VH-VL binders against UPF0166 protein aq_448. Designs and how they scored, part 7

Target 1, 96 residues: UPF0166 protein aq_448, of Aquifex aeolicus (o66756)
Amino acid sequence: MKEVLMRIYSSKEENLEDYINKLFEGGIRGAVVLQGIAGFGKGREFHSEEIEVLSYELPVVIEVVEDREKLLNFLKENRETFKNCYITFERVKVWE

## First folded at step 22 (VH-VL)

Design w2 (from u1 with heavy chain Y50E)
Fold by ESMFold2, look of step 22:
Structure w2 (fold): chain C 96 residues (1-96), chain A 120 residues (1-120), chain B 107 residues (1-107)
Amino acid sequence: as target 1 above (96 residues)
Amino acid sequence: EVQLVESGGGLVQPGRSLRLSCAASGFTFSDYYMHWVRQAPGKGLEWVSEISWSGSDIDYADSVKGRFTISRDNAKKSLYLQMNSLRAEDTALYYCAREYEFWSGYFDYWGQGTTVTVSS
Amino acid sequence: EIVLTQSPATLSLSPGERATLSCRASQSVSKYLAWYQQKPGQAPRLLIYDASNRATGIPARFSGSGSGTDFTLTISSLEPEDFAVYYCQQSYDYPWTFGQGTRLEIK
């Protein structure tokens, strides 16, 4: 089986709830949301714990490890939800 | 329709260089990993190199590492193979090939190939 | 590096007959095996991917089976255009490797 690590770079202010719901409804094996303490993206605007604790603008990364075919089909079926997301893929070997 | 057209092959002496090009059309070029696969006269197929969507990940067969450089220009929908220090064993028909999905490793579309002949 | 060994090297049959081509991997490649057809002067054509899935536009007479180390391409009733060289190819681990080919020729 080919397994892929997908990372969706987002923030608590963005469509995080929608992304998680889509992943769950789409039958994705599981997802972990990691909270960043600081970061910036395309707009080059800094977001950090010192500034963002009160505004929910903290950077987050959604990580999913899933079968390659299942994950790619999921993204095709949910293209509108994820079309503007910054998403990376890595090939992984899952410990048996 | 998907089309891949290779060019740049020729007859060269050992130690010289050639640059192969592959012009792509009929699909969103930047969405696909691209490959070079070669076939020596009367022989089977040998994978040569791959390049990721943006060019951030590149890999080579051991036989060509350090001598060949794969690259792509997504704006021009073109794939390239710079071949330096050519050897007789590099003589082959070189195909441009499209990997149909990320990490599938299967080549759903091939060009017609461009011939490289390296002889003393 | 995963070595793919195809057998037989040459298979001589007549149109209408059933062809069975074998590919054996030196280690398990799970389902990650493809079959290609190549006619003289032409590029390879993908027939089967992931051991058993027909690629788009491939006639139903072509079928693939197997997993792990032993794989089979079957052509249920040979047509004149099916006489060609067939290659298996694994995509389980780098480098991607091809078998040496089976030449299917007219008896």
Scores: ipSAE 0.256, ipTM 0.776, lowest interface PAE 3.8, mean pLDDT 88
Fold by ESMFold2, fold request of step 23:
Structure w2 (fold): chain C 96 residues (1-96), chain A 120 residues (1-120), chain B 107 residues (1-107)
Amino acid sequence: as target 1 above (96 residues)
Amino acid sequence: EVQLVESGGGLVQPGRSLRLSCAASGFTFSDYYMHWVRQAPGKGLEWVSEISWSGSDIDYADSVKGRFTISRDNAKKSLYLQMNSLRAEDTALYYCAREYEFWSGYFDYWGQGTTVTVSS
Amino acid sequence: EIVLTQSPATLSLSPGERATLSCRASQSVSKYLAWYQQKPGQAPRLLIYDASNRATGIPARFSGSGSGTDFTLTISSLEPEDFAVYYCQQSYDYPWTFGQGTRLEIK
């Protein structure tokens, strides 16, 4: 089986709950949301907890480990939801 | 219409260098892993190298590692293979190939190939 | 590296007959096996991917089966344009490797 680690780089404001709901409803094995304490993206605006005290602009990363074909098909079926997301893939070997 | 057009092949002496090019059109070039695959005269196919869509992940067959360098220019929709220290066993028709989908491992489009002949 | 061995080396048949081509891997490649057709002077053409899925535009007479180490390409009723060399290719582990080919020729 070819399994991949997908990371979706987002923020708490950028439809996080919708992304998680889509992943769950799409039958994805599981997802973990990691909260960043600081970061910036393509726009190069800096975000940090010190600046974003109660802000939804703090960086988050949604991590998914899933079968390559299943995950890519999921993204194709949900293209509108994820079309502008910054998403990376890595090949992984899952400990059995 | 997806098109891949290789060029830069020729006759060279052992130990010399050649650079192959592959011009891509009819698809979003930067969305695909690209490969070089070669076929020696009267022989089967041998995978040579791959390059990720941004160029950040690259791999080579052991037979060419350290001598060949794959690269791409997404703005020019071009794939390249720099071949140094050429040997007689590198004589082949070299194909540019598109991997269908990230890590699918199969090639849905191929160019016509460009011939490299290494002999004294 | 994973070695793919195709048999027979040459298969001589007539149009309308059924062709069965074999590919054996030196170790399991799961479902990650593709089949290509190559006619003289042409680039390979993808026929089957992931052991059994037909590529877009490939006629229904082509089918693939198998998993692990044993794979088969079947052409149910040969057409004149099907006489060519056929290669299997694995993408389970690097380096990607190809079989040596089976030449399907007119009897």
Scores: ipSAE 0.235, ipTM 0.767, lowest interface PAE 3.7, mean pLDDT 88
Fold by ESMFold2, last read:
Structure w2 (fold): chain C 96 residues (1-96), chain A 120 residues (1-120), chain B 107 residues (1-107)
Amino acid sequence: as target 1 above (96 residues)
Amino acid sequence: EVQLVESGGGLVQPGRSLRLSCAASGFTFSDYYMHWVRQAPGKGLEWVSEISWSGSDIDYADSVKGRFTISRDNAKKSLYLQMNSLRAEDTALYYCAREYEFWSGYFDYWGQGTTVTVSS
Amino acid sequence: EIVLTQSPATLSLSPGERATLSCRASQSVSKYLAWYQQKPGQAPRLLIYDASNRATGIPARFSGSGSGTDFTLTISSLEPEDFAVYYCQQSYDYPWTFGQGTRLEIK
């Protein structure tokens, strides 16, 4: 089976709860949210833990490892939720 | 309906260059990996190159690596192949092909091809 | 790279007969094997993907089977338009490779 690592680059303020709820409701195996300590996006505004403590603007990455077809179908079914997200895919080998 | 139309083929001498184009219509071009596949006269099919949605991930067959450059312009819905240092063995019909989905590895739509002949 | 060997090179049959085309991979490609039909002067046409799934618009007389290293394309009852060259193609590992083709011709 072809499996992929999907990463959704987001922030705690930007729709994070909705993304997690959609993944859960969509039957995705699981998701892990990794909290970044600093970063910047397309606006080039720099965010760091020391500055963004109260604003929840710190970067997060949602990671999912799942079957290629299942993930692609999930994204099609939830296009409005994810249409403006920065999402990457990597081919992976899952240790069995 | 999905359409892929190749152009830019011709007769050239060895060592020269050609640039192939593929015009896409009838689908959201930027949602698909695109490929070049070639077929030498009377021979089978050989995968040549692929390019990802944004153009950030590119791969080539060893036989063309370093000489050919694949690119795309999503605003113009166009795929390109710059072919430098052409050799007689590059003589083929060159097809533009659409990969069904990311990493599916099969081609659900093909153009009719453009002929490249490399001869002295 | 993964070599696909098709057999026979040429298959001569009459309309109404059953055709069986073979594709063997030099290593396992799991289910990631496609079949294409190519008529003279035309581009390849996808018939079967992932070993056994018929592509949209492909008649039910076409079926695929196999996994790992041995794959078969079967045409249950040949129609006149089925006489063409058939290619298998693997998408397990780069580079994507094609078999050398089986020419299905009228006897």
Scores: ipSAE 0.218, ipTM 0.763, lowest interface PAE 3.9, mean pLDDT 88
Fold by OpenDDE, look of step 22:
Structure w2 (fold): chain C 96 residues (1-96), chain A 120 residues (1-120), chain B 107 residues (1-107)
Amino acid sequence: as target 1 above (96 residues)
Amino acid sequence: EVQLVESGGGLVQPGRSLRLSCAASGFTFSDYYMHWVRQAPGKGLEWVSEISWSGSDIDYADSVKGRFTISRDNAKKSLYLQMNSLRAEDTALYYCAREYEFWSGYFDYWGQGTTVTVSS
Amino acid sequence: EIVLTQSPATLSLSPGERATLSCRASQSVSKYLAWYQQKPGQAPRLLIYDASNRATGIPARFSGSGSGTDFTLTISSLEPEDFAVYYCQQSYDYPWTFGQGTRLEIK
């Protein structure tokens, strides 16, 4: 198996629940949501706890480890959902 | 149309260095892993090196490890192969090749190659 | 490294005939096997990937099959332009390796 670590960069205001649901419904083996304390995106708008009153715009990263082919097919089928997301891929070796 | 054009080949003596270049066009260069594959005269194909989108992941064949360095400039849509300590057995036509999908390990587009000849 | 052995070394056939090329791996490569065609003076062209998927633009007469250690490239009815050298290649484990090639020549 060729496994990949996929990271989806987003914010709490951005359809986070929808992303997780899509991953779950798509049969993805697992996903973890990490919350950043600060960051900036494509618009170069900086977000941090010092700037955000409710911290609802803090950056979040969804991490997924899954088979490459499965992930590609998943993203193709859910292109509309993730069209505005910043997504990265990294090759990983799973140790069991 | 996807196009890869290699350059930099030539005749060099053993122990010398040579730098190959590959100019890419017709696709988003930074979205693809790139490779060097070589073919000695009248022989088969040998994978040489690969580089990821940003260059963070790099691999080499054992035959060139420690002597060759693969790199890329995504702004220039260019792939490079710095070849040091060249040996006679490095004589080959050197292809740059695009990987089909990331970590697929298949090469869907190839250049026409540039010839490297190492001889005393 | 994983060694790929192709057979036969040379295959002599006529246009219209069926060609069957073999590639055997020294260990299992699962489905991660590709086939390439190389004509004289040209770069290799990807024909099949993942053992059985035709690459874009590849005619239907080309088909791949197999898994594990034994793979086959089949050309159902040879066209004049099909006479070339064919290589298999595994992408299961580093380093990526190629077979030594099968030369398909016209009888």
Scores: ipSAE 0.362, ipTM 0.841, lowest interface PAE 1.6, mean pLDDT 92
Fold by ESMFold2, fold request of step 23:
Structure w2 (fold): chain C 96 residues (1-96), chain A 120 residues (1-120), chain B 107 residues (1-107)
Amino acid sequence: as target 1 above (96 residues)
Amino acid sequence: EVQLVESGGGLVQPGRSLRLSCAASGFTFSDYYMHWVRQAPGKGLEWVSEISWSGSDIDYADSVKGRFTISRDNAKKSLYLQMNSLRAEDTALYYCAREYEFWSGYFDYWGQGTTVTVSS
Amino acid sequence: EIVLTQSPATLSLSPGERATLSCRASQSVSKYLAWYQQKPGQAPRLLIYDASNRATGIPARFSGSGSGTDFTLTISSLEPEDFAVYYCQQSYDYPWTFGQGTRLEIK
């Protein structure tokens, strides 16, 4: 089996609910959202808990572990939702 | 139309070096893992090396590790193979090949190859 | 390193006949097995990927089957352009390896 870990780098402000809904409706077997305490991206604007008290701009990472073929087909079928996302893939071994 | 064109082959003596190039067109080059595959005269196919989208992941066949270096230039849509310390057994037709999609491991497009002959 | 053994080495048939080519892996490669056709003076052409899926533009007379260690390429009714060398290739584990080939020739 070829299994991959996908990470979608986002923020609570950047369509997080829509991404999770798409993953759920697409039959992906599970997703976990990890909340970052600080970070920056393309705009190079620094975000942290000390600064973001009043907003949802804190960084998040959505993690999915899934079959390579299924996950790639899911992304192709949902291209418009994810086309501008920063997404990484890693090869993983799942303990059985 | 996807097109891959290899160049840089030739006749060289053992111990010398050659640099192969592959020019890609008709597809978004940076979206694909690229490979070199070789075929000795009258023989079968041997996978040589792969390189990821950015070049962050590279792998080699044991027979060429430490002697060959794969690289790519996404701005120029070009794949390279630097071949050092060439041996007679490196004599082959060298193909540039495109991997269908991430980690699929099969090659949907091939160039016509460039011939490397290592002989004294 | 996973060794692929193809059989027979040479298969002599006439147009219209059914060809059956075998590929055996030294260990399981799951479904990760591809088939290529190579005509003289040409680069290999992908026929089948993931054991049984036809690549784009490949005629329906080509079919693949198998899983694990034993794989088969079938050409249901040979056409003159099908006489070539056929290679299997695994993509289960590094290095990617090819079989030695089966030459399909005109009787």
Scores: ipSAE 0.241, ipTM 0.764, lowest interface PAE 3.9, mean pLDDT 88

Design w2 (from u1 with heavy chain Y50E)
Fold by ESMFold2, fold request of step 23:
Structure w2 (fold): chain C 96 residues (1-96), chain A 120 residues (1-120), chain B 107 residues (1-107)
Amino acid sequence: as target 1 above (96 residues)
Amino acid sequence: EVQLVESGGGLVQPGRSLRLSCAASGFTFSDYYMHWVRQAPGKGLEWVSEISWSGSDIDYADSVKGRFTISRDNAKKSLYLQMNSLRAEDTALYYCAREYEFWSGYFDYWGQGTTVTVSS
Amino acid sequence: EIVLTQSPATLSLSPGERATLSCRASQSVSKYLAWYQQKPGQAPRLLIYDASNRATGIPARFSGSGSGTDFTLTISSLEPEDFAVYYCQQSYDYPWTFGQGTRLEIK
């Protein structure tokens, strides 16, 4: 078994509902959304909870732990949805 | 038209150093883990080292750890192997190899190899 | 580290015959076993990955099978270009390791 942690870096103003729906419909084992309290991305515009409490620009990360082959095939099948996302992978050992 | 071309091999005395290079073309070099694999004359294959797409993760075979350093330059589409404290057992044809997919561990493209001979 | 033992060391056959090459791992490698072909003066060529999948451009006469510790490469009807050295390689755990090779030679 080769398992990976995938992180999708996004913001609250991006289409998070569509991402989560695709993951669920695609049979992905599970996903969690983590809300960042501050960050910046490609545009280097800084966002923080203290400044952005009245906006949807706060950073979020979608985390998925899944089988490497299943996850890569999922992304291929949903390329249009995720083609412009900033996505990272890490090798993990799942404790059981 | 994936191509990998190794260079920098030669005849060298034990204890000396050599630096191998591998020039890549025909693919997005920075999207792939890269490896060095060697083959002693008349012998089988031995994995030597790997380097992640950014260069942040590196691993070595125990036989070369502490003596060899793998590196890459994504702007130049080049892979390197600095070989220090060379020994007779390092004599081999050294291949540059591309890993098929992240963590697959299979090498789908290989260069022609460059020969390193360590002898007095 | 995981040791791969190939047998036989040398296999002498004629064109048209069926070749069966074996690779045994010192511990389970699940499906993570590849086969390579190497002709004199050439780099290895990937034939089979994940125990049974043919790499792009590999003829259907090549097939792989097995899982765990015992793996087989079969060439259903040998062609003249198939006489070469064959290596198995595991990618289950570091370091990646190769078998010692099976030389398939013309009788």
Scores: ipSAE 0.136, ipTM 0.741, lowest interface PAE 4.5, mean pLDDT 87
Fold by OpenDDE, fold request of step 23:
Structure w2 (fold): chain C 96 residues (1-96), chain A 120 residues (1-120), chain B 107 residues (1-107)
Amino acid sequence: as target 1 above (96 residues)
Amino acid sequence: EVQLVESGGGLVQPGRSLRLSCAASGFTFSDYYMHWVRQAPGKGLEWVSEISWSGSDIDYADSVKGRFTISRDNAKKSLYLQMNSLRAEDTALYYCAREYEFWSGYFDYWGQGTTVTVSS
Amino acid sequence: EIVLTQSPATLSLSPGERATLSCRASQSVSKYLAWYQQKPGQAPRLLIYDASNRATGIPARFSGSGSGTDFTLTISSLEPEDFAVYYCQQSYDYPWTFGQGTRLEIK
């Protein structure tokens, strides 16, 4: 009933695999990694397939839909892993 | 320490207006949904209104809809309740309450309340 | 709106005894039920949320159970400070609603 869409903004850096592993190990119901064509973050550095020599610099968004309580508890337990991530939340209705 | 302090209550005649305030401290005010809950003398609790972080989402109980307006000033860490067209049944102790985490629908911190009495 | 009915209206017990308070919803609220304690002249205090989770700082003698329409607050062994009014509240659907309360008084 109270489900939330969480978006984690990151890049194709090594931490990406760690984030996915933590979500999986934490029993999160699912996660999708979306690769961006281009973007910029807090550092205002622009990254794109045209500019970047290495794919690690491309923007990535991890999307997760999960129960509010479970998700927030997960983030509390994994505070150190995600401390530098830009994260947003949105209410969602799951179609059943 | 989380603190909520209500003010602005008083005695007014029916049809008059009153504005309540709630001063918040001890937490990041803009990170929380805020609510007003009232309690008539010797009665139970009644949810009145809620407001989201920036005020983009607001809701009211049917009993006050169209008469009350909830608002907030995050820079001043303050919550407000503008009460118009007051009725005798609005007489109550009005609590400012913080929502436990976002979208939980529970209230983890309450002020001591401010009394509103509507009487002719 | 969802109506919450608490029972009994008044419960008279002695310190050390077990207290069982009930809250029934007019329709299913899933697990989205909270319990509050209110002492005279004080604001309510959150005890339990999501039917069975104790809020921060709440003693272990307080426990919540139930789902759907029937919920229970249990105080395993009453302390003198536990005599107060208890309210249930649902957060399943707007508007948020409270039960009418159960007064737990000392026998």
Scores: ipSAE 0.488, ipTM 0.876, lowest interface PAE 1.2, mean pLDDT 94

